# VH-VL binders against Probable D-xylose utilization operon transcriptional repressor (gntR): the designs that were tried, part 7

Target 1, 226 residues: Probable D-xylose utilization operon transcriptional repressor (gntR), of Paenarthrobacter nicotinovorans (Arthrobacter nicotinovorans) (q8gal4)
Amino acid sequence: MDATSKRLTRTTVASQVRDFIVMEIAQGRLPLGAPVREMEIAAQLGTSQTPVREAFRELAALGLLESRIHVGTRVRQLAEKDLVEAVPIRSALEGIAGRLAANNYHKHAEEVRGSFEAMKEVAEGGDRRVFAAASTTFHRSVVRAAENASLLRAWNALGIEVMTILAMASSDIPLDDAAESHRPIVDALEAGDPELAEHALTHHVAAYLPATAHSNGGVDAAVQAS

## First folded at step 18 (VH-VL)

Design x2 (from w3 with heavy chain N31K S57D)
Fold by OpenDDE, fold request of step 20:
Structure x2 (fold): chain C 226 residues (1-226), chain A 122 residues (1-122), chain B 109 residues (1-109)
Amino acid sequence: as target 1 above (226 residues)
Amino acid sequence: EVQLVESGGGLVQPGGSLKLSCAASGFTFSKYAMNWVRQAPGKGLEWVARIRSTKNDYDTYYADSVKDRFTISRDDSKNTAYLQMNNLKTEDTAVYYCARIRYKDFLHFDYWGQGTLVTVSS
Amino acid sequence: QTVVTQEPSLTVSPGGTVTLTCGSSTGAVTESYYPNWVQQKPGQAPRGLIGSTYNRHSGTPARFSGSLLGGKAALTLSGVQPEDEAEYYCLLYYGGAWVFGGGTKLTVL
């Protein structure tokens, strides 16, 4: 691993640690059920234990890690199942967000358009973790454009950052293509078409599902029902 | 060590043209977006233009104040960014800085050159 | 035209804490605007401090921190040092273009 790849350059150190751990899990370097040691992660990333602990807490809350007294922290065996179950919920929430945002887009156009453009720029860097963050930023801008606080809270509670990283890590899609795949969302919002926006977002989320999730049929049924 | 060195500044008459250069060293030039930022005497910073490399081409953006008069370009083989300035106006008088943006690791203005002075005067 | 607004000037005592803000005429500033902060001392070229809202650049002291506050980007200096006296500019991203604020003159007295 190129020493340069370990440099943490995201929102907060804790967020960067989180993203790192998620990527390690997604790529199988941290297997399901494997112990995750706070000190080791801190050492690997050249950071203190404090941000690592915060990251552990967040990931535990999202069900990716589990912490037991006197046993330590481990990757949950059923973490994948929980994440897959969250996909149709995300799809539904973002669909609602798209419909609402289409009506309010004129107030949020700069934010949405800017975040989309930023995503395209970041894609050229070739870093999937960084791209995932930019993607999340874009989707958040759409949810914010819905001007519904309850929706935003529900959306945030799903751990979209983690979901997106996992999706990007498990996919071989070129990042430029991944970025471009968001264009229908932007176009629908710019057109002020709530139905198109909803459709674009729901289909987009479905497309980012890991191949393994598609095989289990659960998410496809949810998307087709929408 | 990362270095950005601007050159090409000087005195020019209104309506004239000038081409600035920014020579980069100490990093993989092609992996960074390059920007020009100017500062008029005693004034604040003003973003002028940006160029980033894409898979097949370059993507450029300009401030409205310089649009259609200035052209930003780059030669990755020479690790150099350029600013062609045409139809110069007195209000274009400024120190011109080049600055890099990392887009591999989000969008960061991290390194700046020392600047080159452009004076537009009759 | 999009306008980015900063405090024209702020004063802080050595060892004190000060927060600079950066607002957008387009609305609330979020991570989507990728706020950057740049420091410029008299007679010197600008220096990057913070990128993408939160990220300190190499060489930026730990006493500098970026955040979002009240719909604005914010730069907080905790434990201000005399050498921190400078002009501070924020810049926000607008879909390819960048817009600078007017700058904040920070005086350390």
Scores: ipSAE 0.810, ipTM 0.926, lowest interface PAE 0.5, mean pLDDT 90
Fold by ESMFold2, last read:
Structure x2 (fold): chain C 226 residues (1-226), chain A 122 residues (1-122), chain B 109 residues (1-109)
Amino acid sequence: as target 1 above (226 residues)
Amino acid sequence: EVQLVESGGGLVQPGGSLKLSCAASGFTFSKYAMNWVRQAPGKGLEWVARIRSTKNDYDTYYADSVKDRFTISRDDSKNTAYLQMNNLKTEDTAVYYCARIRYKDFLHFDYWGQGTLVTVSS
Amino acid sequence: QTVVTQEPSLTVSPGGTVTLTCGSSTGAVTESYYPNWVQQKPGQAPRGLIGSTYNRHSGTPARFSGSLLGGKAALTLSGVQPEDEAEYYCLLYYGGAWVFGGGTKLTVL
């Protein structure tokens, strides 16, 4: 046994507080625009205010919370602009993840298949917020299957999962159809086909853009003119 | 408000059969997956079987320890889940609990019955 | 056979903090396994505490929190009270099937 094998904890208390707050926002228990109090979070989690304050600073840097002197901390409002900015970044990251994951899938198949099955089960319940969380869990399982720590850090650091959860929760798409729309991703990974997996994820993520945001679908006008 | 009441337990001989019932009230039974969980005397909990709702064509899942011998079913008109146990063995001696997964509160085992004792002994 | 592993027993003083862990024989535990935590006191039916890693059941005291820690699911009790003495079971989802851990007996001295 070595020193690394003796470690039981790699996650700081502040990281755990951060993850808790992210899920409370995603699940609607902390509504957009609602005040968030350090003391209340600390009491709820049974910890001191120091790690909670650190988590608040991290979430503010990611644009999920906002703090103002003498006013306090609130959950930041989201707008269509945030989705327009996030989707291309997510599409690029998840496209890369799919390509890499196809080569590693056999080691991650249980997790990916399981999270897909969970999405289908959750769709049965009809709660869009719960479905959005299950969908994000599925996408994260694919990113983990890429076995690229830098990619996972980039995916997590952008706060894309929270914004995508909230956007999905407001969607009118029938949940059974939303769940089934992920099957091409699973099929591509099962086939072990990196190009097909990249395309499936890129296509799937790009479909999250609002219709008004698909503004530049033509060829470069300067190229056409010359 | 939510209640799950198990019945049908008792003493059976090895190789025998027994059918357990789980009567549900206080929620829309047809929208939920139902589970059986057992606990042998002095031992921990073991998940046994699950049946999905009508929307998913009553798909069923079993622990390896019971796969060929137990059958889970449901009757939504009676708000009741069942566990048919065949070819019982002494290792099946346990308290059998009915439990619900709450999809609305995520995948969450929220409500449990009081249990019914099954004793398999010659 | 898939095995879910928990500490067999842990001891904590009233007011103290303890963390219970839940590991999988198939690899790291992530939110994809929808960790649940269940409490059982002697002679009683089990009751749900936490589902989907972080989500407290209605009526679960705030001193209970769920997390992922070092490739395992974790249940942290902060400010432990004497009535928290119980057995605590972890439960993981494997795409339709669920597997319980062996349980942790928590002693509050």
Scores: ipSAE 0.620, ipTM 0.812, lowest interface PAE 1.3, mean pLDDT 82
Fold by ESMFold2, look of step 18:
Structure x2 (fold): chain C 226 residues (1-226), chain A 122 residues (1-122), chain B 109 residues (1-109)
Amino acid sequence: as target 1 above (226 residues)
Amino acid sequence: EVQLVESGGGLVQPGGSLKLSCAASGFTFSKYAMNWVRQAPGKGLEWVARIRSTKNDYDTYYADSVKDRFTISRDDSKNTAYLQMNNLKTEDTAVYYCARIRYKDFLHFDYWGQGTLVTVSS
Amino acid sequence: QTVVTQEPSLTVSPGGTVTLTCGSSTGAVTESYYPNWVQQKPGQAPRGLIGSTYNRHSGTPARFSGSLLGGKAALTLSGVQPEDEAEYYCLLYYGGAWVFGGGTKLTVL
């Protein structure tokens, strides 16, 4: 994690490679369990293998890629158990984020409100994967508004985009309703109400849990999932 | 093949009005938000207005520079978007482009028309 | 007064690499602003290159890549060709409205 001017330059390219791969996984163009080859990614992006290798290390640390000795690197086969394990942690982190963000909202209002409006617009297309990406963008904007770099790093380490896609695949909620279910979060932040923002975020995220994890098949109608 | 064709430009005096049309073909027009973007001679691009699809009750958005003077509209049965421009000023002189947003691809501006020139001169 | 800022001009040699940036007067540019990049050659209408920060439009050459860098959106062109000489605009989404940058004139020399 030490940096020089040359390392910072390579890290920038590696970050671009990382973000590309995350989006390819999120959009299904890189299927779960599929092999990912450094040389092919480098050729596809017009870069050398070194930043691709760095991106692979970062994605393995995030739990999105896995490497096996003598087999190579694959997209990790994420499953229901990964969602069950990650959602409570995400819920706690986003609750803290909401409480902190309520005090900083005035500086972040355009970003948060804009990402909420984008989510509503994306729902029009009916594509659950595109919606999941927009929803993740909204939640990240709230976490950024907390102005806590440690919190953002912890949140990012959970592989949120992929986990959101899994949660959306497990739900049949209409996308317009899923988008609207985020309004209490925005309203609490605009009101500057830390306790209400914390409550809205923790309960909203908790609804991503599969039905088998928290009830005999029902979901609390007052806490709609996205 | 996606095509957008603007028309209705011309010379107008300050304080006058014009209505621009954008005729669309090669795609399902009703599924797309439509935008107007303008470019003054020798200058950069400026976003002017957007109208959402029928599914979102034709919600409209405007740049502050044209708010209350310009009205965007659409007729999905004719695959046409419109820009009604009232109380025109010399600073409104520009080539006016229509462009579409594709929601499937994360809010992309993917196709543009060739433009129509509006000249506001005394 | 929201302003989107780009370098007015940049020069690059054929085969070289150049990065164009796109900043916001309101703060850091993130994926929440859905950065788009369009190309305009002299006497022609604009054409979309990249949307939503990273996503190449159909027909955009692989030498164009989008990213976020240092609180700005960035367009990197690797292996520049003479036909890449053009004006490049970014635009950012601000809760209903879009705002264009002033454009970067890229000279391939």
Scores: ipSAE 0.564, ipTM 0.781, lowest interface PAE 1.8, mean pLDDT 83
Fold by ESMFold2, look of step 19:
Structure x2 (fold): chain C 226 residues (1-226), chain A 122 residues (1-122), chain B 109 residues (1-109)
Amino acid sequence: as target 1 above (226 residues)
Amino acid sequence: EVQLVESGGGLVQPGGSLKLSCAASGFTFSKYAMNWVRQAPGKGLEWVARIRSTKNDYDTYYADSVKDRFTISRDDSKNTAYLQMNNLKTEDTAVYYCARIRYKDFLHFDYWGQGTLVTVSS
Amino acid sequence: QTVVTQEPSLTVSPGGTVTLTCGSSTGAVTESYYPNWVQQKPGQAPRGLIGSTYNRHSGTPARFSGSLLGGKAALTLSGVQPEDEAEYYCLLYYGGAWVFGGGTKLTVL
């Protein structure tokens, strides 16, 4: 049989292992700093260690896992300062994304609107971690609309989903209000206004600074003030 | 456990009206969006309508094929969703299922009723 | 009008591997469309298999996996069993509305 076919299947399994691990971190079943063992993940998913090892390498490159000889692989511990330092970078990247996406919006409008509507629907369930995943999906749809692969790679490397999950898990802001706070971004993109879109995204991301500063032990008051 | 039971199907003439019910049990009904999905004989599944939970003012969504003829509604005190079907056409002949979207993880159609048959024939 | 496209039919031998795909007329399918997969056997009500691209429903066998592949949602069955013979529907979320594909009839011979 064709060995290429089996290699493609293995690559698909590795991407599913990667997504599984991200979701386990998001749902709190893999706490920050916790060990992650290749054999346990392989057994849990009914697969060999090879695709798991591939997923571990990808997640380490994305900054979600870290490995040390004789210590093993762990979920990377995010310090408050790491999150505070990442927000200005995220703000700059998403600002650029908004400016570029405004030029391409008609080709991506359904995806961006759809992810905004999904965020509003997920808010109905009241699960803050699920909401954080939907919010990240919305922001990624905007970054994807910029049609710049280098920008998307840089954005993904910031660990945005983990950062957002932690901030939302530490917050009491009503999820319906959190969802609605994204409407100015959609409005600016629909207007086709690059400067307005850039401003809407940078303003929105900058508001995370109080939440980011308190995500690893802070109080909800700082999040609600933003 | 979770159960969805459709009722109200039957034979109706073209141009007629019919109201379907979906009785729910085994979960906190008021927290879930409810959907209607239909399947014409020998055909695939077609999503028909959705109604959001009470805290979102029961926002409704419809497939273009039924817009302005069908109305979805709900009564949370009775754990029941409804589909009012007006100006029925022979193309509306189908088994009508109600289905639930799960919000706990992600958007997910997790539970379905057994369906009720609507036949539109002159 | 938005169309979700699936292969009309596929055939696989027991123990084999098959991938069903789900495309959108509006462009590439991403996680923003929250792809769902539903199984229906003759004379039975539909059963949810996978939501949000890769999340297995409770009771979905591990041999079913979801993914994104080549701008489409994909359902891969590895180690196919005779009881997997069924119709498989994909559905995509379009901001309040869901659209089903035409369904794929999977034959296990």
Scores: ipSAE 0.599, ipTM 0.805, lowest interface PAE 1.7, mean pLDDT 83

Design x2 (from w3 with heavy chain N31K S57D)
Fold by OpenDDE, fold request of step 20:
Structure x2 (fold): chain C 226 residues (1-226), chain A 122 residues (1-122), chain B 109 residues (1-109)
Amino acid sequence: as target 1 above (226 residues)
Amino acid sequence: EVQLVESGGGLVQPGGSLKLSCAASGFTFSKYAMNWVRQAPGKGLEWVARIRSTKNDYDTYYADSVKDRFTISRDDSKNTAYLQMNNLKTEDTAVYYCARIRYKDFLHFDYWGQGTLVTVSS
Amino acid sequence: QTVVTQEPSLTVSPGGTVTLTCGSSTGAVTESYYPNWVQQKPGQAPRGLIGSTYNRHSGTPARFSGSLLGGKAALTLSGVQPEDEAEYYCLLYYGGAWVFGGGTKLTVL
């Protein structure tokens, strides 16, 4: 098998493993501080250890997992807090993306509209993990529409996939409603209105904040002040 | 074992109507979107229509080539999808396949029926 | 009208590697288009191989892999077998509708 083909397959499986672990953590099945064993995860998911290691590496880089020599890998005690701190940054970046994308939407309309419709379709499946992935795909299409490589890199570095899974796991919003909540973004972009697009994206991200984050007046104040 | 069995194909005159059926078995039918895809003799595949179940209704999409002439429907209690074809044209001559998409696992075409032949000729 | 483009034909030796591509007239193909790949052998019904760019369906051999390459969807066969001789179609998603490519005839010689 060509090394390239094998690598691509690993990436896909690794992403699935990643998403699985994140969901387990988000839903409390993997408690904070709990050990996470590579072999056990591999066995549970019916996969090899290689994609699991890749997932562990990615999650460690994002601060959700920590690995110590001779101790193994564990869920970080402050993992959720760290990820919540990224939400305002995501909001800001996507706001910028919205403004820029509104001016470029005609070039990217099929991708944005298609990903929105796909999200509505997968919502009917009732799988929050799958929906989170579709949501991320949609948001990525908007960021791509901004045609700013630096913005896309910064956005990707936040671990949007993980953030989105966490948000969806912490929310009781029906998936069809969650999908529909993206409509204002699409409408703003179709209208070619940068200000509306920024507003729609900023408020959308705020809606996905965990209830605990809403209590800390800081993010709401920042969104309201913008 | 997953099975999709198309039926209802046959010879019809231009302007005529025909209704195809796709009987599904071996899986939870309601968890999948159903599609019709056709293949004219010696030609490639062409997507025709899709139907998915929603909470209270069905969501349907059609290719422009069949829009307003064809109607896709489904009966989840019978594990069957349908394609009502009206105002048939000679260019509608094809083997018609039904195919499923699992929307729980993103968007995947995985299983196909054996197809049923529709011939539109004077 | 949206057009999906594939190589009309490709030839590969047994044991070799070949990559099929799928392009869109609307621009670069991304995950947002949820590329699917379908195999059809002569006289047979189509069979799903890959969904959502990367995901192998049940029964798809490991030698088949989906990817994005140069703004196109790609299907790579590594270690091609004689039985892999077939027509390969890609499908791209456009907001509820699907569009097939013209298909690639893969010959194994």
Scores: ipSAE 0.830, ipTM 0.937, lowest interface PAE 0.5, mean pLDDT 90
Fold by OpenDDE, last read:
Structure x2 (fold): chain C 226 residues (1-226), chain A 122 residues (1-122), chain B 109 residues (1-109)
Amino acid sequence: as target 1 above (226 residues)
Amino acid sequence: EVQLVESGGGLVQPGGSLKLSCAASGFTFSKYAMNWVRQAPGKGLEWVARIRSTKNDYDTYYADSVKDRFTISRDDSKNTAYLQMNNLKTEDTAVYYCARIRYKDFLHFDYWGQGTLVTVSS
Amino acid sequence: QTVVTQEPSLTVSPGGTVTLTCGSSTGAVTESYYPNWVQQKPGQAPRGLIGSTYNRHSGTPARFSGSLLGGKAALTLSGVQPEDEAEYYCLLYYGGAWVFGGGTKLTVL
């Protein structure tokens, strides 16, 4: 088998492992701060350790995993401070994404609308972790609709999955209300209005700030930074 | 044990009506969306309709092929989903399956009934 | 009308590896479409295998895995067993509605 074929296969398997781990985190089977063992993942997926290691590296780069010498690999435990720092950046990136996506919405309408409806359905299940994952899926669809690979890479590097899980875990907002709060984003995109889409996204993301940050004017700072 | 049992199938003439039932047991019925999926003889699976519970009501979706002719409903007190089929056509001939969607683990079609046969023929 | 496309048929040897794909006429398939995979053996009711792209249902053997590949949803069987001979359907989510693919007949020879 040509070295190129092996590389392609390896990349594909590593990608699958990565996606698997992301889902495990999103669904709570890999809790925040929990150790992740290469051998166990390999065994679960019926693969070798090599693609798992590659996946771990990628996920570490994305901020979902952290590796320490002699300690091993763990799901990243984000502190409140990390969330406060990341939210304004997320707001800015998603604002840009919204502006761009509004111009390309017709090509991505099914994905964006579908993910929004799915989020509404999942909300009825009452599981906040599952909802967080669905929310992330929706936001990712918007970022993808921007058709900007650099933007997507930057967005992924923030660890949106973990951020969203933490935000939802710290909030008492009913999930149906949380789902509905995304409607202005969808409406703006459907209208093909870049400015409205940017505004809707930046305001929405600002709500991910901890309550303590809101009391200290953090919401205004996040919106102004976007 | 999770069980879904379809009933109400039979022979009907074109233009006729039939009501199918799906009796569920072994799980909290209200927490799942219920679906009807049909399979014509020797053909593939076709999604027909879905019903989910909302806070105040039910949300329903239909395939275009059955829209305005079929009505999906549910009675959570009886753990039963229904499919009212009106103005039946020969192309509606199929085995009709009920299937649940689990929301707690995203959107998963996990359990299916054994199906009930509906034959529309003159 | 949205069309979901699958391979009509595939053949694999016992112990081999095979990948089934599921494409959408609307564009690249992502996790937003919540791909599901269903198995149906002759004379039997359908059985859920995979949900939401990656998640194995209870009772699904570990040799089955879901993924995204080249803008399509994919089901991979590694170490195929004779009992895996069946029809495999994918279905994709479109904002409340679901659309099935045409199904793939998997033959194990």
Scores: ipSAE 0.847, ipTM 0.934, lowest interface PAE 0.5, mean pLDDT 89
Fold by ESMFold2, last read:
Structure x2 (fold): chain C 226 residues (1-226), chain A 122 residues (1-122), chain B 109 residues (1-109)
Amino acid sequence: as target 1 above (226 residues)
Amino acid sequence: EVQLVESGGGLVQPGGSLKLSCAASGFTFSKYAMNWVRQAPGKGLEWVARIRSTKNDYDTYYADSVKDRFTISRDDSKNTAYLQMNNLKTEDTAVYYCARIRYKDFLHFDYWGQGTLVTVSS
Amino acid sequence: QTVVTQEPSLTVSPGGTVTLTCGSSTGAVTESYYPNWVQQKPGQAPRGLIGSTYNRHSGTPARFSGSLLGGKAALTLSGVQPEDEAEYYCLLYYGGAWVFGGGTKLTVL
């Protein structure tokens, strides 16, 4: 393999470690605020510490991990203000993703439909944290369908999966209803309509704002939109 | 704790029918999707069918190889899933396992029965 | 027609490390396909090891780990033991339907 293949391969391994850590958080095996150790992660994944350090640096730079002298590296605690600040940005990014994905949907339909079906299946189990992870997987599949690496990188930098888990933990919205609220996104993509897809994504994500950020009240829009 | 016990296997001629049962215990059966998976002698595993819980109107899914010949069903009052196999072919000869998907920690095939042998021969 | 592809066989020494892969004929394998890994020893029923790409079943030894590598799902065994000799199947979710790979026969020599 040439040097370009080698660099791409190393990047893939570090990305794999990053995704693993995010999923450990989503499934509750790494609670918010919990310590995270490089050697334990490397052992679990059967890899050297180098890609793990790269993943740790990326996650820390993105604000998902926090490293402090004499305390070590931990999963960052999130606050409601982080949600209020991030949701408008997510809404804009996912709106763009929807528009681009509508043009590429035929190549990604299997993945997007599958992740929507998985979200509905996970809702049967009644576990809100597991549902939040499945919902985030669905949204990532839509962003991936945009075929724009810069967009996916920006979206991932928002720490959406962890924030969605936090929002869902404080909600009592029926999970079947939460899953079904994603259908307009799938319908817009199936129609191949970029403007409709952009609107569906933007509208859906904009409702992620915490209940305290909505003057009208009456429903937990931030959780309902997840 | 969780237990799945298949029954109803046996020898049948091509074109015949057979109904398999999967008796479940140790969990709230009505909240789980149930699956059938088969393994032909000396071959690998093949997913056959799935049935969802009551709250999803028992939605069913089938592998192309058995579609329109096999019917999956369930009786939540008896904690039992069924596989009705019609118009059997020699390629349907296999050990048939029932398995469940665990949704509480994502989509896992976590528990499997011991299997029941179906032999289709002329 | 969807095909899930695994190495037919692999050999590893006790204490060694081996990685099994799982590819899809339809494209790259991502977390959206909820990769599962299942172990089967001769004459025994299958046993679930890993689901949803990374998630070990409670009885699965820590030496087993799941990942995504280069557009494929992967199962890595670190510090392989003689009892790990078995056939390993991957299983991918295609929105309602599941498809098994052909299985990898792991020999511990």
Scores: ipSAE 0.634, ipTM 0.827, lowest interface PAE 1.6, mean pLDDT 83
Fold by ESMFold2, fold request of step 20:
Structure x2 (fold): chain C 226 residues (1-226), chain A 122 residues (1-122), chain B 109 residues (1-109)
Amino acid sequence: as target 1 above (226 residues)
Amino acid sequence: EVQLVESGGGLVQPGGSLKLSCAASGFTFSKYAMNWVRQAPGKGLEWVARIRSTKNDYDTYYADSVKDRFTISRDDSKNTAYLQMNNLKTEDTAVYYCARIRYKDFLHFDYWGQGTLVTVSS
Amino acid sequence: QTVVTQEPSLTVSPGGTVTLTCGSSTGAVTESYYPNWVQQKPGQAPRGLIGSTYNRHSGTPARFSGSLLGGKAALTLSGVQPEDEAEYYCLLYYGGAWVFGGGTKLTVL
């Protein structure tokens, strides 16, 4: 019956294309600075170019792609300076998220606890890029628990998946320790303590800064080690 | 080639016990969480139990329907997972599958055994 | 009690497109639930198709794609083949435990 085959819209196809591209960037299969061509993506996914263009516009708005007239579309070339610039902003946004989420935690506890457990589980695999994706999923679950759409939109615009990969690439922290370093966030949210949750997230995110940017190595070193 | 082979199924009366085995080959067993999934006749799939790898002190998880009656375990030296089923009920009649989660590619249920039938009949 | 909900059955013509959905009784399905899709043909063991929302297992045909849709996980088959007639289960991760949906019986006429 033909009616059943049209349950999803063309916008849904564009979301699938977006998610595919984000994962390819995060997993390194689509390198930073590399050209991204509509026809190649459409061919890989078995779709037309229209939803691919829609996904490209969305990814450009999220800061993962950039388009220049007469040059084309590329994965944005993210570097250490982008991390140095983005981490303080991410820290502030996630601090706010933690404060708000502490008041809503009972409604979101399943998702937050689940994504923390998933992060610990993927750490066993030892793949730093897979771990970075699971870590980003955990942080997004906390931001969702804040129940603030403007905050989630602002947070998503920072290129968190890619920034997390850059931070992990500069660190030799064992993945099990990196996973466990998120436990204070869960504990603060479970306690329903907005100020503790804000502090836990702010402090945790600050540890993503490159060593050359740290102003207090003692505290930051302890966070990075855990 | 990854293979999972279940055994130990059979006919048992209500209140009885059985122990299922899942023999694994073709991968480093000790690095993977192992799962049991069952399918009652004419019904869908139901997740039963999971045991984590050695690195996580063999943490275990159970579906509510089996929580105090079933015990999942593993012997990494034999590349084998086990499901001890006690106080069996007619509702436990099912084909029992062993399944693996692949960590290398995220949380994927990628490989399944062929199943072993457990029949609980009064 | 957590329930994962799928359409009981769907029908599609060969070459057509169909989308199966997977909802959670606890709220919107996000990537935090690591949606998986498995295929089971009559008399056979289940076979993994997709994990972590959209990651195809090795050997999964490209016509299968996973996504998130309107607060649900989704499996889309584009260019359906007669051999795709099967039961399809989704399963969601709830912090150590997994919950299966009831399954969708896909008929290809």
Scores: ipSAE 0.571, ipTM 0.796, lowest interface PAE 1.7, mean pLDDT 83

